# Ledger of designs, part 6: VH-VL binders against Protein-tyrosine-phosphatase MKP1 (MKP1)

Target 1, 143 residues: Protein-tyrosine-phosphatase MKP1 (MKP1), of Arabidopsis thaliana (Mouse-ear cress) (q9c5s1r149to291)
Amino acid sequence: ECSKVADHIYVGGDAVAKDKSILKNNGITHILNCVGFICPEYFKSDFCYRSLWLQDSPSEDITSILYDVFDYFEDVREQSGRIFVHCCQGVSRSTSLVIAYLMWREGQSFDDAFQYVKSARGIADPNMGFACQLLQCQKRVHA

## First folded at step 1 (VH-VL)

Design r08 (framework fv_remtolumab_arm2)
Fold by ESMFold2-Fast, scan of step 1:
Structure r08 (fold): chain C 143 residues (1-143), chain A 119 residues (1-119), chain B 107 residues (1-107)
Amino acid sequence: as target 1 above (143 residues)
Amino acid sequence: EVQLVQSGAEVKKPGSSVKVSCKASGGTFSSYAIGWVRQAPGQGLEWMGGIIPIFGTADYAQKFQGRVTITADESTTTAYMELSGLTSDDTAVYYCARDQYGDYYFDYWGQGTTVTVSS
Amino acid sequence: EIVLTQSPDFQSVTPKEKVTITCRASQSIGSYLHWYQQKPDQPPKLLIKYASQSFSGVPSRFSGSGSGTDFTLTINGLEAEDAGTYYCHQSSSLPWTFGPGTKVDIK
């Protein structure tokens, strides 16, 4: 399903991304599509879209896009909007970006942010490569 | 110095399970992943899967999915690889190896654990 | 899954000769290719990481090159202690895969 992870952030998979009623019922205004090559922007006239072309692969460099994603999340929050973040199943790609955002915004460790997201969405499971990249980010921030 | 120390050799019957341990020392356990690689007698290396201990996040090679479980205990700095439904084809030396902080290469290896499956 | 192939399967070499081992990937893997040496009854040892970067303590006679799908490990002046099996390993995508190995023996 559509999992509320923060006041303005929801996470799910392609099944929710295709369901306009679920998106509207949750007050979604913006959508971050992490799998633009696989899933189209289903409802362009109804929501504001940003699409990324992330592979669920350890070699995918998510750290290079993190600040752009953070800026987008903050812009939506400042507009009192709600963003739906999705990949194919809402397990690795979308959850990794949300975990990173919570680490950055709330000053949480990766483990704390991951456990928090997992409590809201039990299937959240970043791939090893994404988890390692986020640990490297944590190491640089924490002196 | 970084060391990975594995449990001792095992002789198992077909259809049983084996659980091999890998104790890490001389490094930050939370800052790396542990992979498991096996080698049948006279054959090459085959990756089975890996885990990032502090998250419990594991990934497996498709060939072993459903039969292998990789776990870690951060309090004892030990990773485990459990393989079920053993057949003679699982006779091999099983290695654990360290992948530090998303470096994706195996810089330090355990000494290996010989598992022999025979009737 | 990415398949790695190595050539040759085996070579017997006179001491001080140059040894060249090739690893080919079934699809582009950038520079996510690593080389290991394994001696009988021992675990593998990392030699070269990320196609061309020497691991600490590895003799300078070992070098690596290549990117994409074609990679080479070179031993410039084989020594007796270099006898063993050499494996390439890709970390571009899961599952990790290894080449079948190249055995290097001394004449």
Scores: ipSAE 0.005, ipTM 0.569, lowest interface PAE 11.4, mean pLDDT 84

Design r09 (framework fv_remtolumab_arm2)
Fold by ESMFold2-Fast, scan of step 1:
Structure r09 (fold): chain C 143 residues (1-143), chain A 123 residues (1-123), chain B 107 residues (1-107)
Amino acid sequence: as target 1 above (143 residues)
Amino acid sequence: EVQLVQSGAEVKKPGSSVKVSCKASGGTFSSYAIGWVRQAPGQGLEWMGGIIPIFGTADYAQKFQGRVTITADESTTTAYMELSGLTSDDTAVYYCARGGTYYDSSGYPFDYWGQGTTVTVSS
Amino acid sequence: EIVLTQSPDFQSVTPKEKVTITCRASQSIGSSLHWYQQKPDQPPKLLIKYASQSFSGVPSRFSGSGSGTDFTLTINGLEAEDAGTYYCHQYSSLPYTFGPGTKVDIK
């Protein structure tokens, strides 16, 4: 349920976010909670938390937050930390942020980054609006 | 860049109500939480409540529940805090402050503050 | 409600000395602890966010540390302009709460 999608990035849902043992066993140091309005920061004394209030809706604007999220992922990586990124099911919100990060960091197309994440986590499925926004980001990077 | 400008000082009688405004400029208004914090003379800071304008739903500290109403008008980029049933215990400086965005409000500090509005309740 | 307590209530220090202020939370708040400085007749100003991260434009003499329930704000080499009241603040759970404040005066 806890999917390693990059060297220091893990993705899951609320079930993993509630499981201190699996988080500790994977060496998690930081948690990015994409659904702060739904899920609390379960283990505040054990991990460093950042909470986002992302709606799983095609109308949600994730483009404006991408660089802030990338900066956070890079800060954790530079500290030799490991970040667990989660939403409710680990399907759309959390996976969209990780797909965007891989596109930016590795220079991959949306399709390549999405297929890579999907190979690590079979249920990964960004909503239509998120997919469209990431495709627009791809055009800006490559064109 | 980001600036919060509050309405002027008020002198009120016990039992009345007061409505303080907080006009935001620079940056995005609708997505950021606006919190209200008061400070009685010589005392510390006390959080009263806050609103994220795009949601339109306010959260309140239990102590003020039923007496405080926090609203926001996105068209004028202005937040309001109305406190009713005033007593001398409500004499304080009232501040508005910007919190996190609606997608990052759970842990975000109040990074920009209004200048404060002095409310004096006297007979 | 998460209660924050600060120690000391008041401290008078000679310029250039080190000042240490402690904040304790009644339950764990991870790193959702922020520090503010308030000077007389002014609104509070953010100094340190997320326990240890300096806010933009804040002098390097200010630093924060801690996690969970115990947090510390340190001023290494107090300057005259640093006189004021310092508040810790938790933004982890509603209702958001502040510590009672620590007043720092120059001798």
Scores: ipSAE 0.000, ipTM 0.530, lowest interface PAE 14.1, mean pLDDT 84

Design r10 (framework fv_remtolumab_arm2)
Fold by ESMFold2-Fast, scan of step 1:
Structure r10 (fold): chain C 143 residues (1-143), chain A 122 residues (1-122), chain B 107 residues (1-107)
Amino acid sequence: as target 1 above (143 residues)
Amino acid sequence: EVQLVQSGAEVKKPGSSVKVSCKASGGTFSSYAIGWVRQAPGQGLEWMGGIIPIFGTADYAQKFQGRVTITADESTTTAYMELSGLTSDDTAVYYCARSPYSDEYYYGMDVWGQGTTVTVSS
Amino acid sequence: EIVLTQSPDFQSVTPKEKVTITCRASQSIGSSLHWYQQKPDQPPKLLIKYASQSFSGVPSRFSGSGSGTDFTLTINGLEAEDAGTYYCHQSSSLPYTFGPGTKVDIK
């Protein structure tokens, strides 16, 4: 399923990433692929792609890439575009990036942003390492 | 243990093409990516592209796009790199290398072929 | 594309000395940085994967650290067999790229 989590952000897994009709019907213009070699850029002629090589591992340093990802989301929003963010299942890697963005942009706590994303996409479940990193980011912003 | 065995040295004329093979033995072909890296004499390492055999989709460095084709044959556990429009600047040792992956992990290139010397001269 | 730079270009070291090699990325790459050793007429050998994880069979004197844009490979007590060229490599985004290399010689 393709889940709308913000006006310009949609989240899903590889099944949606392979389905040009779903992507076009949702007005997607840009795709952030969090799992590059696993999932290719299926429709390069139809969408603007950015690919990342994120491990779904507690030891992956997601914090170091957050501002680059936020800049990309903001650039797409400023262009009145819509971005589809995906990993293999749309459970941990893609949802963690979107949760972080909502925390940053809306000033939400991790728990509030996570519950919001989970209400839009029931399977959202960041791994423990990502959750801990985002909680640390929250403390730095709200200290 | 997994080994990658590459085809032998080639001497080519400018304007021709070369196709290097990389055969995996001692393990499975389906749980890793195969990358191709070249090294000109006395110079550093340059990534050309790679393929995940089970997906069949190859990715290329832009510098080689249009000249390089990377393929894999899972039934013979062999990957191939074909480079066309050769010039003297393509004289190098060409390596294939394995990068393990899973749904959760991508790792560095942990097994390398012995290298294939390609010399382009008139 | 992500550009990697290494420092120093060359280092000549007495056995048992400490060697530090730095790799810097033009943009953040998380922990997706790997270190290789290459000896003359041999393919590269993986030493450290994902910034700080030692590859199997690699001597404990090799260690890696860093995240984001700044990474370090340390050889703590260089041995004669450690002479070679050391390369960093990023797997954060396509195209994958290598640093230019650091040559380490033994005096």
Scores: ipSAE 0.000, ipTM 0.497, lowest interface PAE 15.4, mean pLDDT 83

Design r11 (framework fv_remtolumab_arm2)
Fold by ESMFold2-Fast, scan of step 1:
Structure r11 (fold): chain C 143 residues (1-143), chain A 118 residues (1-118), chain B 107 residues (1-107)
Amino acid sequence: as target 1 above (143 residues)
Amino acid sequence: EVQLVQSGAEVKKPGSSVKVSCKASGGTFSSYAIGWVRQAPGQGLEWMGGIIPIFGTADYAQKFQGRVTITADESTTTAYMELSGLTSDDTAVYYCARDSGSYYFDYWGQGTTVTVSS
Amino acid sequence: EIVLTQSPDFQSVTPKEKVTITCRASQSIGSYLHWYQQKPDQPPKLLIKYASQSFSGVPSRFSGSGSGTDFTLTINGLEAEDAGTYYCHQWSSLPYTFGPGTKVDIK
């Protein structure tokens, strides 16, 4: 399932990422692939891609990656485009990036952003470890 | 220096409950999750669940939901795993392990042996 | 739940030889596969994360490869200290599951 989380942001898994018809029917123009070492950019001639390779990095690296993602989301929004964000199942990694974006853009706490995303996509469940990292990033931003 | 120190061995009767502790040191508790994994004699590893101490959010393996409760106490930097309705099938070594936020267990406690016998 | 299977169950190897352990998942798990080593009466130790990334302090003779459903752990030039049981572990979906283990012994 392709879940609408914001006017310009949709979330799903690899099954949706492989389905050009679903992507086109939802008006997707851009794709953020959170698992570049696992999944290829399936339809390079049809969509604009950005791929991430999530890794165990110092907190600075994670923060740097997040701001790069936020800039990408904002660029697509300004173009009146729609981004499809995906990982393998659309449960943890992709939802975590969207939660982080809402925390940054709307000034929400992790808990508020998470509950909001979960209301749009019932299977959204950030991995405990990534949830912990987002809480850590929240503390650093407010320091 | 990261260390997880668990409580001592327990011998329990069928139908009782056991509560194992895992005390974290070296900056582990405030920014990492703690998972619980058990190992029956001569058998493999089985994930039971985990918790993010600062948020109090716990996840459980379906098999143990209803019997297991994982909690954390920030003031003592200690995580707990309580298992109720014990049977001989619950005889195992119980480990706590730290998740660094990258989806793997990087540091492990020494293990707590729980024996269930009549 | 995702089931992990390992082969072989047991392998006895002469020092300096190559050991290959395979792990197969019942469905695709991408690269969310980790390898642990466990010695008798000790907790497991992380060796390889995300299928192919060595954990800090792990000897270079250990390497991992694979993606999707088929994964391999290789020990190139086995040392006496490497005797133990090796487990694969998936973090793709709940519940997180482990393989049944492969016991490696030194002749």
Scores: ipSAE 0.005, ipTM 0.511, lowest interface PAE 14.2, mean pLDDT 81

Design r12 (framework fv_remtolumab_arm2)
Fold by ESMFold2-Fast, scan of step 1:
Structure r12 (fold): chain C 143 residues (1-143), chain A 123 residues (1-123), chain B 107 residues (1-107)
Amino acid sequence: as target 1 above (143 residues)
Amino acid sequence: EVQLVQSGAEVKKPGSSVKVSCKASGGTFSSYAIGWVRQAPGQGLEWMGGIIPIFGTADYAQKFQGRVTITADESTTTAYMELSGLTSDDTAVYYCARGRYDYVWGSYAFDIWGQGTTVTVSS
Amino acid sequence: EIVLTQSPDFQSVTPKEKVTITCRASQSIGSSLHWYQQKPDQPPKLLIKYASQSFSGVPSRFSGSGSGTDFTLTINGLEAEDAGTYYCHQSSSLPYTFGPGTKVDIK
């Protein structure tokens, strides 16, 4: 359901995003909502929210928001917080952002970061366009 | 055809708050995004935030976080933008604008605009 | 935040001429770029959405192109009623941002 991908990062879908008890039980303090105009910020008084408008489409440009997302993840980590990152089903959009972050922060290749995330969350499957963008990010970080 | 009609001009003192209304007529209200964009005299356009009434989600530009509140009342098909802690830098025309959420792009453009509300902040 | 730059700042044009306005984004925004026209003391009007899609009711002389960081609005055969300020707007990332505008006057 709610998959731990890093010490301070959890991934899931809308079912977890609207379940306060699961979020509290996992010690979540911050939520990155990747589908802001599809799914509401359910518990604004209980968690710190940041929302993005990402479609699960190969034409969506995730590269342009990556550093803003990384800054948010690092800010939460420095506060000893935990982020829950979600889209509608936790398959492509939310997992793509987390894969990118692991590539950037841990110096992992796209394939290594993807396989790691997939081992923590078996349904993780970035769409083709996201995968291509993350491969280009690999070249930028590791070239 | 949709029309957005905004409340009238306001003159406010520094430190006060202003609440501008935006009434939608002639179309669907709840499923469209309503954004707020301001324009200072002789300047360009600046996005403040937006809301999709049916989802209850309001988002704000970081510059205005803590000072701006965007709400919507589906029963009266009216959106509101309240800005607090006014200074002379907030003197501007404030527009509401409607956009259909695009599921391919995960975003919206502003297809219908209100007439604008002039807010002047002076002592 | 994504910064949009427009060129030219100002252009004075003879009627029926072709007008080209460019918008450059500080980072890639895919096709999430929109064009508006604003006349004095009026709200903006949407012309083109998602780089190249004409909004309903907009004259066919207006067209848009581009992707990534470079975008163009073209008016093929400027009419007198086209005088105004043209703005680009990106919806790729929060906060949404607008370009500084290009003013088009008639000679």
Scores: ipSAE 0.000, ipTM 0.486, lowest interface PAE 18.9, mean pLDDT 84

Design r13 (framework fv_remtolumab_arm2)
Fold by ESMFold2-Fast, scan of step 1:
Parts: sequence; structure tokens; C-alpha cells
Structure r13 (fold): chain C 143 residues (1-143), chain A 121 residues (1-121), chain B 107 residues (1-107)
Amino acid sequence: as target 1 above (143 residues)
Amino acid sequence: EVQLVQSGAEVKKPGSSVKVSCKASGGTFSSYAIGWVRQAPGQGLEWMGGIIPILGIADYAQKFQGRVTITADESTTTAYMELSGLTSDDTAVYYCARERYSSSWYYFDYWGQGTTVTVSS
Amino acid sequence: EIVLTQSPDFQSVTPKEKVTITCRASQSIGSSLHWYQQKPDQPPKLLIKYASQSFSGVPSRFSGSGSGTDFTLTINGLEAEDAGTYYCHQSYSLPYTFGPGTKVDIK
């Protein structure tokens, strides 16, 4: 399922990433592939791609890339584009980046942003390490 | 202490192939990709492709698709770039460079010394 | 593919002068722009990553700025050792592309 989680942000898994019709039907212009080492950039001539090599592991450091990802999301928004963010199943890696973005942009707590994303995409479930990193980001912003 | 050490200069005939090696040390293969960038005499830098050695997954610039193959051998911590169908336009210095694979293919923090490939009849 | 252009192509500068090099992208690339220095017969060396972040060990006289399509590398107080060619590089999308380079010579 291709889940709309914000005006310009859609989340899904590899099944959607492989389906050009679903992507075009949702007006997608840009794709953030969180699993470049697993999934290729399927339609390079049709979409603007950016790929990350994120392991779904508690030890993976997502904090170091968050502001680069936010800049990308903002850049797509400024172009009136729509971005599709995906990992293998759209459960942990892709949803963690979108949760972080909503925390940053809307000033939401981790729990509020997570519940919001989960309401749009029921399977959203960041791994414990990603959740802990985002909670630490929240504490630093509101210290 | 991060080092990328490349194989020596090559002189090749048109139509042949060349395989350049890049041996990494100092923790390069744990969370990093290896990219290949070439530079023709007096010209700028041109990205050819890259590989994540641990996973064996490579991507290529369209200009080189079908002629370039990038591989890696974890046991020797060595990446390879093989270019086939050589012409005089392939005369260049070929560089390998390290890039962190746990984020986007962002920046090349450390580079090999370069391998000069000359294609002449 | 994203095309990067650089200005000027060449600049000859007296030591301690300020050098400004511009890189322009054919489309918005956010902050995914990096700067490298290359000296003759040597590999490139990373100076600035993500438009404005200095790489470790790089002298403070080097700084970067910009976002979107327009980026600048500044050398405040050029030293003799800074002679070389400077390249910008975008990592916003594949294929990666580089600018054509700016050569900086010392007078």
C-alpha cells in the first residue's frame, strides 16, 4: 500500500516501488529509496531518485542523516513535487525518517508523530534503536 | 590510517579491456562503499559507478552501462573496476574513492592514488 | 542528469587575497553539494561536505555556503599551498555529477 502521510510524502514498500502505475497514479515525482543495497532505482528515467543504505538494525545511526533527509523533503515540497519514501516493507526505516521529519517540521513529540504516521499506515513500527535515537533528538530540541 | 591503494599503470590496445584494483585498509569495508571516478588528460572528474563491497551491489552511470563492471572481494578488501571495449577516449586516470554506504552516496572522503590507463594502437 | 557549472574557469590570485568559486546546479539539490581540491598529479581531496560542513583537518580559511541551485566555496586568505583545481560534486541523485572545475593559480 502506498500511504499518504503528508501533503507531499507517501510511504510504502518494495512492492509499490516496483509498480510504476501506482507511483504515477499518486503523482510521485521523487523517490527516496532507504534500501539501495537491496532495491534498485527501478525507474531512473521517470523519477528523481535518492538512495540510502540503511540497515534495519538498532545500531544503525540515522541521527547523522536526518537533516540531509529533511532538506530533501523540503526541496521536493518547494518544487510542488511528491516524494515516495520506501524500504523493504515500509515498516521501520522509511517510517522512521518520516516520523523524524514531522517531529522537526511540526514540532511534534515522537509519540504524537508516530501515532500520526501509524494512523495513515498501520504497519509503521520503527525498530527500538531508531525510536531511541528519535527520542534523544526530541530531548535535545526541547531541552 | 584509512588508505586506498590502486594497481599500477596500464597500456592497452583499442578493443581490449582493463581491470583496475583498489585495496582498502583502515576500516573501509565495514560501513563504506567504493566509487570509481575517472579523469581524462586536462579534463574534469567523471563518475563511473560504485559498489557496496560487503553486499556486492553495484550501480553504474548510464554512459558506461554494458562496458563497466565493478566488483569486490571482501577476503582481500579489494574492489575492482573492469572496462571493456577500450578506445582512445578511455585514456584517463582512474580513481577509487570511499563513500559511506549507510547514508546516501554523499561524498568521497578518501581517494586512491589513481591508475593511469593509456589506450593506444 | 543534474548538470553542474562552475565560475570562474580560471583565477590567478595574489597570496592572502579572497577567492570565491561558484557552482550552479541545473535543478535544486538542497544541500547535497560537496567541494574537492585537486593538485597536479594527485587525487582529489575533500574540503567541504553538505554545502557548508568542513571535512576534518581542512584549514578554517575554506568555507562553503549555499543551497538549492547556487553554491559558493570561499578561501579567505589564499596560501601558496592552495594552488590547484576545485570541483563541486552533487549527491542529490544518481548518476553523481561533478562541475567542470575551477583552476586557482598563485601570482
Scores: ipSAE 0.005, ipTM 0.563, lowest interface PAE 11.0, mean pLDDT 85

Design r14 (framework fv_remtolumab_arm2)
Fold by ESMFold2-Fast, scan of step 1:
Structure r14 (fold): chain C 143 residues (1-143), chain A 121 residues (1-121), chain B 107 residues (1-107)
Amino acid sequence: as target 1 above (143 residues)
Amino acid sequence: EVQLVQSGAEVKKPGSSVKVSCKASGGTFSRYAIGWVRQAPGQGLEWMGGIIPIFGTADYAQKFQGRVTITADESTTTAYMELSGLTSDDTAVYYCARGKYYGSGRYFDYWGQGTTVTVSS
Amino acid sequence: EIVLTQSPDFQSVTPKEKVTITCRASQSIGSSLHWYQQKPDQPPKLLIKYASQSFSGVPSRFSGSGSGTDFTLTINGLEAEDAGTYYCHQSSSLPYTFGPGTKVDIK
């Protein structure tokens, strides 16, 4: 349900985003809402929110926002906080951002980062456009 | 350990260009942005621009747009700042600095020693 | 472009006294404000990031506070080694900008 993918990063869907007790039980301090146009910031008095308006479409440009997302993840990590990253089902949008972060942070290939996230959250499945963008990011780093 | 080592002082004629280098060590290039900040004699700090080497993305302050070019060579872990059309107003110490976080770099945690550029005729 | 102003321009302080430096932004920048110390003929050194977070190795006498448009750097018990110029810097939006600086000297 609420999948731990790193010491400071958890991934889930809207069902977990609506469940304050699960979020509190996992020590969550920050929430990255990838679907601000669908899901509100449910508990603004309890957590620090950042909201994105990402379409789960191959034409969505996630590359342009990776800088802001990585900065946010690193800021939370340095404060010893924990971030919950979510979209509607925790399958494509949220997992793509976390895969990108692990590629950058740990120097992993797309395939290695994807398999790592999938081992923590079996339903993780970036859409084709997101996967292609992340492979292009890998090519810039390693070519 | 993190180090940023810059090229040596330059004396230039008006109308010429200067290219300052900044060699990074300690993993700076793979996970950080490099910013360029200058300081004219007796004046404050002025941000010129920065680059994220891993993506090849550079941003510039409007004041320097068209005169400044910031580049990076990942194989030598070296960033460059080239400023053209030099005038006496460009006399300054030029610093490179590491942005702590990926993207725009936010705050600058480590700085090069500075490169003095003097423009005179 | 976001403009930062600092006050005072110059402050001469007796050793061990409290120093307060203010930085004001022309528009709200959240907590995206950072403080640097610069000594003569040296590059700037980061002291405080994101308004209130101390950078590693910085003495505990330095602290920061504020959000939005008003920010403060405090040195609680100035030491001789603290003489220098202090700059605020905003990272809320490009282009990044610095304040004009506050020079702190020992009486």
Scores: ipSAE 0.006, ipTM 0.564, lowest interface PAE 9.6, mean pLDDT 85

Design u01 (framework fv_unasnemab)
Fold by ESMFold2-Fast, scan of step 1:
Structure u01 (fold): chain C 143 residues (1-143), chain A 122 residues (1-122), chain B 107 residues (1-107)
Amino acid sequence: as target 1 above (143 residues)
Amino acid sequence: EVQLVESGGGLVQPGRSLRLSCTASGFTFGDYAMDWVRQAPGKGLEWVAEIRSKAYGGTTYYAESVKGRFTISRDDSKSIVYLQMNSLRTEDTALYYCTRDYYGSGSYFDYWGKGTTVTVSS
Amino acid sequence: DIQMTQSPSSVSASVGDRVTITCRASQSISSYLNWYQQKPGKAPKLLIYAASSLQSGVPSRFSGSGSGTDFTLTISSLQPEDFASYFCQQSYSTPYTFGGGTKVEME
């Protein structure tokens, strides 16, 4: 399932990432592939790709890439594009990046941003390490 | 053109301190992570430390052999990365390379300096 | 820490030969593996990143393959400038670790 989370952000897994029809029907222009080491850039001639190599592990340092990802999301939004963010299942890695972005852009708490994303994509569930890192980001903004 | 120039190496006695510098040019220094990798005479490569860009949190990482003794830092206004080496041991003797670390969590060292030699002996 | 075992430690070859070097990780590192070339008296040079991605400017005779724990670097037709040492490196997690190296020398 391809879930619309914001006006310019969609989230899904590999099944959607390799289905050009779903991507085209949702007006996707850009793809953020969070699992470049597992999934190739399937349709390089049709979409603009950026690939990351994120492990779905509590030990993965997601904090170190957040601002670069935010800049990319903002760049796509400013050019009226639509970004599809994906990992293998669209549960932890891709959803964590989108939750972080909403926290940063809208000034939301982790819980508010997570609930918002979960309402659009019921399977969204950041791993414990990602959740802890995002809570630390929240404290920096609110303290 | 990308250029990395290491300096600060030399002969030092065990237990002493030494600070290495690496001056970068030809790219936007602040956008990249920077690493130190060393090579003992006639031996292989050993990763020592990494410092990420400020956009990526400025986080530092160390090899177990140097934790608590070495500190990596950077000055983006001067395009310099530093390695402060305290409590030096004979096994720290090596050629120390400064490397540019490309994008994201998939680190790889796309440019290397020529290195600066550190010899720890009594 | 993740241990990288590289083999062989040295190989004798002639120009035009196909050379393969292997690297084994003590645990799965997915595709977070890089290959470097080092010529005598010179700094290392990146050849391949993410197991199979050829670095810009590196000749197409170099290729990488593998995932998980087993990786290979292949030089399809060895050239005179390819006599050098080669090192694999995992970037899956810190501390990053290198293989012991493989010296490709003239027979």
Scores: ipSAE 0.000, ipTM 0.525, lowest interface PAE 13.8, mean pLDDT 86

